# VHH binders against J-type co-chaperone jac1, mitochondrial (jac1), part 21

Target 1, 176 residues: J-type co-chaperone jac1, mitochondrial (jac1), of Schizosaccharomyces pombe (q9utl6)
Amino acid sequence: FHSSSCQSEAKNFYKQFEGDISDPPPKGPFDIDLGALKSSYLRKMKTLHPDVAQGKDAALAQRDSAELSKAYNTLKAPLTRAEYILQLQGINPVSEDISNSDPEFLMEIMDVHENISASRDSPEKLLQLSQENQGRKVQEINEIRKAMESSNWDSALLYVNRLRYWNTIDKILHDL
Short names: E, the ipSAE of ESMFold2; O, the ipSAE of OpenDDE; V2, 0.75 times the mean of E and O plus 0.25 times the DockQ between their complexes.

## First folded at step 15 (VHH; framework vhh_gocatamig_d2)

Design v02 (from t03 with S31E G54R; at its last look DockQ between E and O 0.83; V2 from the best seeds 0.71)
Fold by ESMFold2, look of step 15:
Structure v02 (fold): chain B 176 residues (1-176), chain A 119 residues (1-119)
Amino acid sequence: as target 1 above (176 residues)
Amino acid sequence: EVQLVESGGGLVQPGGSLTLSCAASGFTFSERYLAWYRQAPGKKRELVAGITSRGSTVYMDSVKGRFTISRDNAKNSVYLQMNSLRAEDTAVYYCATRVWSKYTYMDVWGQGTLVTVSS
């Protein structure tokens, strides 16, 4: 008999790397061994590469390689990994603008934007702001790890939204 | 050494006013936000007001229109003007900031100053 759960297993990005990486939270840790993930990805892509695939099964290999690449790129970065884990829990990771409900976060956001604007002509100050922002991202990742490994999904969503904001700040600073 | 020193607390009647001050040292004051927090008896510490390095402000709803945060970068000082004080404003008030060293930060708190609003 075909099972209704079969489609869920086929779409699970962690299953693409079964045996090479840990299960997602809450069953396993949030952190992934990125070396193991990359090695598994490269090995599996060798069997799916379009140059090797021929005949009618070439279209299946192209589809499978695209899905494997999407799974790899999603899991390798902390933000997209966390967003995917929330989706596995049935939670929309982009549901609300948290700056309106958290005045402390709003204060930090305003301060960062004002400092970027004031520092456009100072490479030293822009470097300081970039270093500080990397520290913000590490802190949010730490909070995401704690929340997901304790199954605190409301906190996990909060910190994922904060990390997304700091990734946007990174892009702003990079493009200056 | 990074330090924040609060002053100006005391006993005041309902409807009265107080000005709290926070003197800062050991970091580049003009580049950092500062905030006032309070902790009432039996309650968690909560944000009261904050001010960015450029002077933008945030307030908790219950103090809007009654409290005013300000800063004087020449004196390395932050102030909280508290007007129309109520019994519910009774708390220890703390000045706080975040100081960075490249990729890491430390949250710095003052010792606190007690405000008691009582008849």
Scores: ipSAE 0.633, ipTM 0.850, lowest interface PAE 1.1, mean pLDDT 87
Fold by OpenDDE, look of step 15:
Order: structure tokens, then C-alpha cells, then sequence
Structure v02 (fold): chain B 176 residues (1-176), chain A 119 residues (1-119)
């Protein structure tokens, strides 16, 4: 009795919003119309509501809703979207040793941390560092966009890792 | 105007030493990291050494123990002491920094100085 575990083929997050948003890179742009994504999400959620799904198994509806939410939350943010796109390409977006592979980035990280440490008592300096970090994030996103749209996945991975780190810096600065 | 100017390059024999200098102007030197890059013919530009605003250093593995990056904030200068030079160190060496203006930055590069290691 081979219980065919119907491995519910994890539906591509982009496919869940098919027709409402563009295809993922390299077929489509990295940027997504977030308004369209949100509208699509809300529309679809409405159809999954228990009041509307009267004939469907409540458990299935809940699962579908959860999956839809996961898809939405993944695609709405540049970092998680980029990570997901890399996964679609069969690339693990988490690289273990950033320091050895990107000495330039290491230098920048060291400098940023030192500056943060030195600026703990200066709200003005912290604000400046925050602004700079925002700038870094924007730059990484731009590079991710270019890389993914050109199917340069190695570069995309590099910049995704950098973006991830800058997001961490944002948190540090915010907590200060 | 933000500017970096390298000097000190030249011809040296294997095992020899050179000191590169980079003079900076047009920005607050003490607040920025500085780095030396090099580009050999037919190769990509690569980071050789970096020094943070607070003096922490990073080196490429191939130059560790041979090269030393340092800075003099009073002179707005960064240096690269290169010892035990090898043929593979032959390249144009560039001084670089990143200058920030609120949410944007500018990468600043010198014109480069040629280092040739040859017997």
C-alpha cells in the first residue's frame, strides 16, 4: 500500500499571483508592483475566507490561506523576494563564508561596525549612519535587479548576501 | 573636488620593496576607510589592502605578511608598504575610498601607479 504522499507540489509563489504580477527574473523584472501584489493577495484571501469557502474543507482552506500569505510576505520585500528567486534557480541564498569571498565587503562591514560603536552617544551620527545604510541597501537592490535580470546569478547571490547584512545593520541602528 | 593621487610606483626586482603613497583631498579623510586595489594586465581589479577609519586592516591572502597598509590622518595620506615583492605583484595599484552624502555615495579612485616586479 504505497501511500502516495501527495507531496503538494509547493506552488511557485509567483504563480499564485499569476496574471496580477510579472514573472520572476529573468523572464520578468525584479521589481514587482507592490500595489498589484497586495490587491491580488486581498482578492484571493477573500475567496479563501471560510464564509465563502462553505463547500471546501476548512483545513484545506486554511492551508491555502497560509500558503498565500507566505507567498505574499516573501515577494513583498526585496530581500526575501531575491532569496526566493535564487531558490527558484536552485541556488541556496545563504552563503556561509562571506568574509573570505568578499574582502571588500568585509572591510566595509568592519568600518561600519566601528563607526556604529563610536557613535553610540551621538544621535546625529547615528542618523547619518542610518542614512548611509539605507543608501547601501538601495545600491544592493539595484545590483540585485541588474544581476537577476541578466541571469548573473553569482553576482545576484553576492549582492543578496550583502543586502542581508545591511538589513542586520539597520536593526542594530534601530535598537540603539 | 574629491581626489586621490597615488605615487611611489616603479620598477623593482623580485624580493625588493616599494612604498606607495596616496594623497587625498576634498573630503574628511579621517572619517573614511581607504583601500589599495590592483589590476594586473588581463585580470580583474582586486582589493589588496584596506584600512578602516579607525585603523583596522584587511589584506588579501596573497599579500599577508608582505604588505602593510597604514594611514596618516594629519597628512590625509594612506600608504602601502610592499615587501618581498614578487612577479605576480606586477600591476597598476589604485587608491580608493567611498564618500557619502546622505543616502548616496561616490566611489573615488586615483589614477593609479604602476608597479613592475621584474628581474
Amino acid sequence: as target 1 above (176 residues)
Amino acid sequence: EVQLVESGGGLVQPGGSLTLSCAASGFTFSERYLAWYRQAPGKKRELVAGITSRGSTVYMDSVKGRFTISRDNAKNSVYLQMNSLRAEDTAVYYCATRVWSKYTYMDVWGQGTLVTVSS
Scores: ipSAE 0.703, ipTM 0.876, lowest interface PAE 0.7, mean pLDDT 91
ESMFold2 (binder alone), look of step 15: mean pLDDT 83; pTM 0.826

Design v03 (from t03 with V58I; at its last look DockQ between E and O 0.90; V2 from the best seeds 0.75)
Fold by ESMFold2, look of step 15:
Formats: C-alpha cells, structure tokens, sequence
Structure v03 (fold): chain B 176 residues (1-176), chain A 119 residues (1-119)
C-alpha cells in the first residue's frame, strides 16, 4: 500500500494542455492528437521564458517550464501516458503485489530473448525482430485503448505491464 | 498457405499413453515457438505445453511430469508425448503458433485431434 499525497487540479498533466487536447479516459479517448499536443507545448513554453532575472521570478519560471516538459513527455508516449492515466484512477502502475503468472506471456518472452541471442551477429534478423516487437507494442496499445475506454482498469493494468516489457525489448534491440 | 495439421489422437485407457504430432508448413518453422492447447467439452481452451524456437519448454501444472513437448526442425514438426493419461485429459488438442509479417501477425491453429481417455 502507498500513502497518497493530495494534489490540486493545477498538477494534472492534461490540465496543462486544457483546450488543446481531449480529456483522459474514461471521459475522452486514450489516443492524443500528437500534433496538437506538440503545438500547445511549444506555444506555452515560449510564454515561460524568464524576462528580467529575479531570483523568485526566475525560479518560478524554471519550475513551471520543468512541469510543462514533464507533462508533455509523459503524455506523448503511449506507455507513460497509460501509466499516468492509471495513477489518475488511483492505481499503482507498478505493483510488486500483482503476480504476472501468464505462461503464454512467459513463453513469448523466452522465445524473443532466444531469437535475439541467436541473431546477435545478423543485422537483417535483428531488424526483423525489431519489426515484430513493434507489432507486439501496437497490439498491447490497442488492448490498453480498449480497456481504458471501457473503464476496465484491471485489464488496462495487465496490458500496461505487458507494454512496459516490450519497451524494454525495444531498448535492448536499439542498444545492440 | 500457413498450416498446422495435428494427428495421433484416439481412444485410450486411463494410465495409457499417446503421442500427438503437429506438421507445420507455409512459414519458417525453426524461428517460431509452438504450443499445444486443449479444449474439454464445455470448457475454455487452455494452454497445455509450449516449446520455444531454442527448445525451452513450459508446462501447465496439471500435465507437468506426464507430458513432454519436443520439436524436430528438420521435419517441421512438434510432438506431445502424453503419459499416465487421466479422464481429465479428455479434450480436443490443438497445435498453435503466431506468424509475423513485419508489423502484422496472425494466430495459427490446427483443426484439432480428439483424445478420449475412458475405460
């Protein structure tokens, strides 16, 4: 169990872009218009430049700029966006108390690692594995979208945990 | 055409043995995991055993120690050796895999082979 901190609506990442993007699930869609998000982010960042440097005013501008950047970077990527939406629902997106004992998932994980190991010296095979992993990520994102827009939070958490793993695989493949 | 064809099912007595075979065609067999599933009457389909492309195996608790999955990449085949069969093992057994084409995939299932364990 985690002790919660009460936070105002001013710290809601979606609120930072009010009027430019839709509300989060369940009120709005999971997907975000990334062009609208980026345009809103860039416009708002320009208004946060410190003018004449004063310790207090400059510190507040830097804090507000950091908060806006955090909100943008969180919402623009499907995994961090989904994790944030779960947090808005009071759900810990990473919990040691929830077992992932899905043998089909474990088998797929083992197979992916074995294929990566067997393909280490083949750029063509590594590219194919990366393409397949993008397919896995798209599938998990589709399931997250469906679950969140139907308020099926247990399913959303399951698929977020699966997507997190495939993002780790992406990083492994990218760093080779 | 991507295809999985099961064979080897039949009627056996409790305590008996059967070997199921699954012949694969139309995809690169050696790079894909394969699994056996089963569906008993009135029940949902469940995983029985799986084997990765590198030969690592997974078994459900209900069959561990009694069933053995294996593969022969030269024959594009996967096998399920079933020993010490029980009435609860009665089901249609399916061979399955997932085939990827760039970002698109499909689950591939065989037609199934019936195993009946009865005195």
Amino acid sequence: as target 1 above (176 residues)
Amino acid sequence: EVQLVESGGGLVQPGGSLTLSCAASGFTFSSRYLAWYRQAPGKKRELVAGITSGGSTIYMDSVKGRFTISRDNAKNSVYLQMNSLRAEDTAVYYCATRVWSKYTYMDVWGQGTLVTVSS
Scores: ipSAE 0.585, ipTM 0.836, lowest interface PAE 1.5, mean pLDDT 86
Fold by OpenDDE, look of step 15:
Structure v03 (fold): chain B 176 residues (1-176), chain A 119 residues (1-119)
Amino acid sequence: as target 1 above (176 residues)
Amino acid sequence: EVQLVESGGGLVQPGGSLTLSCAASGFTFSSRYLAWYRQAPGKKRELVAGITSGGSTIYMDSVKGRFTISRDNAKNSVYLQMNSLRAEDTAVYYCATRVWSKYTYMDVWGQGTLVTVSS
């Protein structure tokens, strides 16, 4: 009696919000209406609430709620959304050693770290570095958008990795 | 006006040496990385060497051990010492940096200087 454990195929995060948000690239844009996403999430969450879920197993409702939350949290942020889209394409968003594949980026990273180190005692300089880093993030997001919408997945992966690093820089700057 | 101006290119025999110079103006030189790129005929532009604001250096593998990038902040200049030049080093060499203004940046390139390695 092989209990075919119906591994409930984890529903695509975009499908969980079907009709409320656009399809993922390349069918749809990289950008999502975050308001629509949030509204959809809240509406659906309300229906999953134990008080409303008449007759459903509390455990199942909780699971569904958790999955919905994961979907929402993944799609709401550009980096995690981009990573997820790459995964949908069968691409591992975790890149190999940046040092050998992107020397220009390595140079930028090195320079940024040196500048941060040199600016630790200057709130004004740190603010400037923060602004620059925001600019970098915006640039990478734009490149991700272009790459994904054109199904250039190698480029998308490159820029996703860069974005990931710039997010790390944000954290460093915030902690100073 | 933000500007980079390269100099020092020319004709050299294989095994020879050249020193390229790049003079910068119009921005805070000491806070920015500088880089040398080159573009050979029919090829894409490629990073040759970079130097950070703190003086850390990066080289492409093909020039490692032969080329040396350096900077003089007092002179707002970056240099590329090229030794043991090879025919494959023939290219237009460009100096480059990125200048930031708050949330936006501008990539700055020189006009380039031609290096020809030929016997």
Scores: ipSAE 0.804, ipTM 0.928, lowest interface PAE 0.5, mean pLDDT 92
ESMFold2 (binder alone), look of step 15: mean pLDDT 83; pTM 0.821

Design v04 (from t03 with R32W; at its last look DockQ between E and O 0.91; V2 from the best seeds 0.71)
Fold by ESMFold2, look of step 15:
Structure v04 (fold): chain B 176 residues (1-176), chain A 119 residues (1-119)
Amino acid sequence: as target 1 above (176 residues)
Amino acid sequence: EVQLVESGGGLVQPGGSLTLSCAASGFTFSSWYLAWYRQAPGKKRELVAGITSGGSTVYMDSVKGRFTISRDNAKNSVYLQMNSLRAEDTAVYYCATRVWSKYTYMDVWGQGTLVTVSS
């Protein structure tokens, strides 16, 4: 019973930065002060790096620093932060194919792919498509914030899956 | 000014047909998707059918096989052919699109055209 609570606390990424960042939704905001997060991360990493670690063996310091890096990298980006918050709520952030259950989103997906394909030889059009996609990501992040701060987890999951798609589009555009 | 104007609505008996038209102006029509939405009395507006700039189509399940969306880029027009009409298809039908400008967009809606399916 008691050991289960200790394991849960050791794996909570927000607790690794306790005192330096706000609690997750629903108790706190979705947004994180990224400056405070980075400062906390760098300060804590200084004591864990194998070259400066004291009182611990090098293998333990490497494991602790890997876990801190995982927590930092997860919380600093809106998509992975949102996925983690869903996991804290017991929700699998990877869900069914939403394009078949949302015809409006399917239409958006198809139109974006067609425009990318038509624009492969135009750096100017590809830049415009990238800018539009950043706008789409901002909209999804805003909807995620609203849903999580209102404890609307079904909506949060929907918008997390939409944001994941737009992040994939960013990678496609950058790789062209 | 970006505008969408619907036409072709009216009263029709169950099993009948109508063709809705949407005339677009004020933007490059061939570069943007367009869609038909409908709103029945007391219900939320819902997507009926959409067509991408490249001609790919989507339909809500209840209209598949009965409705056909098409576009004529030379006439800046989108059409919705509605066959085998049912009472549940009674609604105001709207043509709509989203126009992007860099990081921002504008939603453009037509005025709507009423379709009534009644015995």
Scores: ipSAE 0.509, ipTM 0.792, lowest interface PAE 1.5, mean pLDDT 86
Fold by OpenDDE, look of step 15:
Structure v04 (fold): chain B 176 residues (1-176), chain A 119 residues (1-119)
Amino acid sequence: as target 1 above (176 residues)
Amino acid sequence: EVQLVESGGGLVQPGGSLTLSCAASGFTFSSWYLAWYRQAPGKKRELVAGITSGGSTVYMDSVKGRFTISRDNAKNSVYLQMNSLRAEDTAVYYCATRVWSKYTYMDVWGQGTLVTVSS
């Protein structure tokens, strides 16, 4: 009696917002209308509310709501969206040690850390570093966009990893 | 004007040595990392060596133990000592940096210097 556990194929996050947002790369752009995404999310969430979902199993509604929220939260941010898109392509977005495969990036990372360390006592310098880091993030996002839209997934993965690291730098700077 | 100017390239026999120099002007040299890149004919440009503002260094695996990057902030210069040169080291070598201004950056490249390793 092979209980075919109908693992409900986790609905593609983009499909959950079908008609409201564009398709993922390479069919659609990397950028999405965040306003449209939010509106779609809120509209759909309203329908999943226990007060409205008369007759549906409360547990099912809760599950659906949680999934919808996960989809929304994943797609709303560039990094998590990019990671998800890579996953859709069958690519694990968590790459091994960046240090050996991207010496240029390693150099940049080292330099940034040194600068952060040297600037700990200067709010002005830290602000500057924060601004620069924002610039780096924007750059990586742009490269991700280009790579994904052209189905260059190796490049996309590279830049996603870089973006991930710059996000960690934001946290470091914020905590100082 | 922000500028990098390379020098020191030339013809050298296998096993020979060269020292490349890069002189910088138009920006605060000590604030930025410097790097040497090379581009061989028909190949992509690749990082050879980098040195951070703090003096930490990064090398390509193929040049480790043979090449040494250094900087002299007082002279606004970065150097690449190349020892035990090989035919595969033949390339145009470029000095480069990235200068930030708030949220934007500018990449600065030299014109390059040709290194030919040939018997």
Scores: ipSAE 0.775, ipTM 0.909, lowest interface PAE 0.5, mean pLDDT 92
ESMFold2 (binder alone), look of step 15: mean pLDDT 80; pTM 0.797

Design v05 (from t03 with Y103W; at its last look DockQ between E and O 0.85; V2 from the best seeds 0.73)
Fold by OpenDDE, look of step 15:
Structure v05 (fold): chain B 176 residues (1-176), chain A 119 residues (1-119)
Amino acid sequence: as target 1 above (176 residues)
Amino acid sequence: EVQLVESGGGLVQPGGSLTLSCAASGFTFSSRYLAWYRQAPGKKRELVAGITSGGSTVYMDSVKGRFTISRDNAKNSVYLQMNSLRAEDTAVYYCATRVWSKWTYMDVWGQGTLVTVSS
């Protein structure tokens, strides 16, 4: 009696919001209408509420709600969205040691850390570094957009890794 | 005006040495990394060496042990000492940096200096 555990194929996050948001790259743009996404999320969440879900197993409703929330939270942010899109393509978004493959990026990272260290006692300088880091993030997002929309997944992976790192810099700067 | 000006290129025999210089103006030199790139005929531009504001260095593998990047903040200059030059080092060498203005940046490149390694 092979209990075919119907592993409920985890529904594609984009499919959960089908009709409300665009398809993922390369079929659709990388950018999503975040307002539409949020509205869709809220609408769907209301239907999953135990008070509204007449007759559905509370446990199932909770599971569905959790999945919907995960989908929403993944798609709403550029980095997590990009990582997810790479996963959809069968690409592991976590690449090994960036330092050996991208010496230019390594140089930038080193320089940023040195500048942060040198600026610890200057709120003005830290603000400047924060602004610069935002600029870096914007750049990486733009490159991700271009790469994914053109199905250049190697490039997309590269820029996703860079974006991830710049996000860590944000945290460092915020903690100072 | 932000500017980088390279000098020191020329013809050299294999095994020879050259020192490239890059003079910078129009930005806060000490707070930015500097880098040397090169572009050989028919090839893409590639990073040769970089030096951070704090003096940390990065080299491409093919030049490690042969090339040395250094900077003089007082002179707003960056240098590339090239030893044991090879034919494959023949390229136009560019000095480069990135200058920031709030949330935006500009990549700054020199005009380049030609290095020819030939017997």
Scores: ipSAE 0.788, ipTM 0.921, lowest interface PAE 0.5, mean pLDDT 92
Fold by ESMFold2, look of step 15:
Structure v05 (fold): chain B 176 residues (1-176), chain A 119 residues (1-119)
Amino acid sequence: as target 1 above (176 residues)
Amino acid sequence: EVQLVESGGGLVQPGGSLTLSCAASGFTFSSRYLAWYRQAPGKKRELVAGITSGGSTVYMDSVKGRFTISRDNAKNSVYLQMNSLRAEDTAVYYCATRVWSKWTYMDVWGQGTLVTVSS
């Protein structure tokens, strides 16, 4: 399932923006010029306004618009971008086995949850926890970038799983 | 100044017991997890046991049932009770934590305390 046939799919989200953004890792960088991506998205979305007098053209424009939006929303965020790149490599990005094998990570997650619970009534402490969690996310993104650009897919999967947990923590903190 | 100071290491017979202590200063002890690591000569450091700020514990498989980690927030101290000691438990034992400064961190280690298990 790690064969090159993963990139033979008819849809490739990077190909939707061909010429405007770099290739995915390992051929190109993990980071995307988000300005270039957004500009390409908006420009291509405008070309999907065919004459509505042709009902079939309107239906195709809606389908193509939805596909382009899915590609844009996937590539603009580091977690969904990394999950997509793993899928291009034939790797299931939601493997639970890797996330459960790290007792240090489990301890850190438990400690974060305990601190959130203890700080629920303190805006200052909640802000501090949110800042710490942003740091955790940045660190995991840095490790994902390094792993993917060196074709170290086992490490990339590990750090994608870690980032997913911290994104969940980030949401919990922002919903308080 | 963030500091961790281990004590209680020494020479002990196989099957014996030993209690390690870690005194902490320079950070908010009650809000941070602490862990014991060990490093035998020529080997990488490995987690032995950890305890969260709320008292939840984690142990490596080889020490479960033999070692107990605990904390005393009033004394800013973490302890490792080591029972049924074996020769393979011989190592330098380190106390460690992670201290956050806004969105970055520093891993803090003590100087280590030597535990030798031999006849």
Scores: ipSAE 0.596, ipTM 0.845, lowest interface PAE 1.3, mean pLDDT 87
ESMFold2 (binder alone), look of step 15: mean pLDDT 82; pTM 0.814

Design v06 (from t03 with S31E T104R; at its last look DockQ between E and O 0.78; V2 from the best seeds 0.70)
Fold by OpenDDE, look of step 15:
Structure v06 (fold): chain B 176 residues (1-176), chain A 119 residues (1-119)
Amino acid sequence: as target 1 above (176 residues)
Amino acid sequence: EVQLVESGGGLVQPGGSLTLSCAASGFTFSERYLAWYRQAPGKKRELVAGITSGGSTVYMDSVKGRFTISRDNAKNSVYLQMNSLRAEDTAVYYCATRVWSKYRYMDVWGQGTLVTVSS
């Protein structure tokens, strides 16, 4: 009696919104219509509502709802979307030793930290650093887009790691 | 106008030394990192050395112990002292930084200076 453990094949997040959003790279663009994504999410959530799903197992509905929410939250942000796309390609988006593999980035990180430290007492300077960091993020996103759309996954991974770090810088600056 | 201008390149024998200079203008020099890159024929541009605003340094492994990056904020200049030069160090060397203008990221590069290491 081989209990076929129906491993619920974790539905691809993009498939959950099929027809409403584009396919992931390399088939589709990295950028997605966030409005369309949100609309799709809301529409689908309504159908999963216990009041509407009268005949379905409440537990199943809850699970589906949670999965849908996870999918939405993952795809709506560039970083998490990019990480997910890498995962779809079988790539672990978390690399342990970014510093050794990207000396240029290491230098930039060091410089940013030094500047933040030097600017702690200047709200104006901190604002400037925040703006600069936003610019860095935009650049990384652009590079991710190009890399993924061309199926350059090594490059994509590199820029995703950079983007991740810049997001941490945002938090540091915000807490300051 | 933001500008970087390299100088000091030339022909040198293996084991020789050169000092490259880069003069910067058009931005607050002391607040930015500076870096030296090089590009050999048929190869990709690579980071050779960098120096942060605070004076921390980063080197490519192949140049560690031989090259030294330094900066003079008073002169808005960055330098690359290259000792024990090798044939494989032959490249166009570029000075570079990143500046922000109107919330746009800008990579700034010099025109480059050629370093040829040949017997």
Scores: ipSAE 0.674, ipTM 0.868, lowest interface PAE 0.6, mean pLDDT 91
Fold by ESMFold2, look of step 15:
Structure v06 (fold): chain B 176 residues (1-176), chain A 119 residues (1-119)
Amino acid sequence: as target 1 above (176 residues)
Amino acid sequence: EVQLVESGGGLVQPGGSLTLSCAASGFTFSERYLAWYRQAPGKKRELVAGITSGGSTVYMDSVKGRFTISRDNAKNSVYLQMNSLRAEDTAVYYCATRVWSKYRYMDVWGQGTLVTVSS
């Protein structure tokens, strides 16, 4: 049987935390209780720790701990969580530069880069730009939540791509 | 108080020209992008042209080559030069910007100025 739903179920990171976190959209919410996720991760990692395993069991524990860590790190951050949910729907979360198809978004991106360049030597202005960018990220995350919880996957992809740009801006500001 | 005041709208024949002006106050004009939007009867408001703080511009496809946006930071003003006007350009035109307070923004709009392209 070659159903994409069968493949999706076999690779589901949410299953690694079953019982401790909600199902992904559209069945459950986009948001995750991060405290519950972290607690579940830490408990499960204790059973996979090398001090408990030996021989072949040590090799399996290493593989299983790497898989659990990947699941945890993917689900704990909104961008990677959203990208993963799109993959569960059979959608490639990476696309070409969407700024060329949306002049409002292009204008905003250009303006942000110009303001960063003009503010390189002003800690106060850089803090202001960072605060503004956090507001942009919150807005995109809100749109992702709405789109995914209503099964609007084209909209979800659009807003995931927008969030990725703002995460890049955060990295630029952090590295200054 | 943040304010945007448009002027320059009116009645013009097809093929004519008109210049819209937008006077801004209550924010640091040189640090913010400004844009012109329009709304025709029964249609959603749409971006016409925008200009960034550094002077970069964007235009909707249907106005490229006919409209020019510019800014004068000394006068806290943004302009839209509209040439080769067509009936489909008939709309209320709005000047707009986005102002920030930490993590939150407010989109600020002027009152609008009516442009009618007709015989």
Scores: ipSAE 0.685, ipTM 0.887, lowest interface PAE 0.8, mean pLDDT 88
ESMFold2 (binder alone), look of step 15: mean pLDDT 83; pTM 0.828

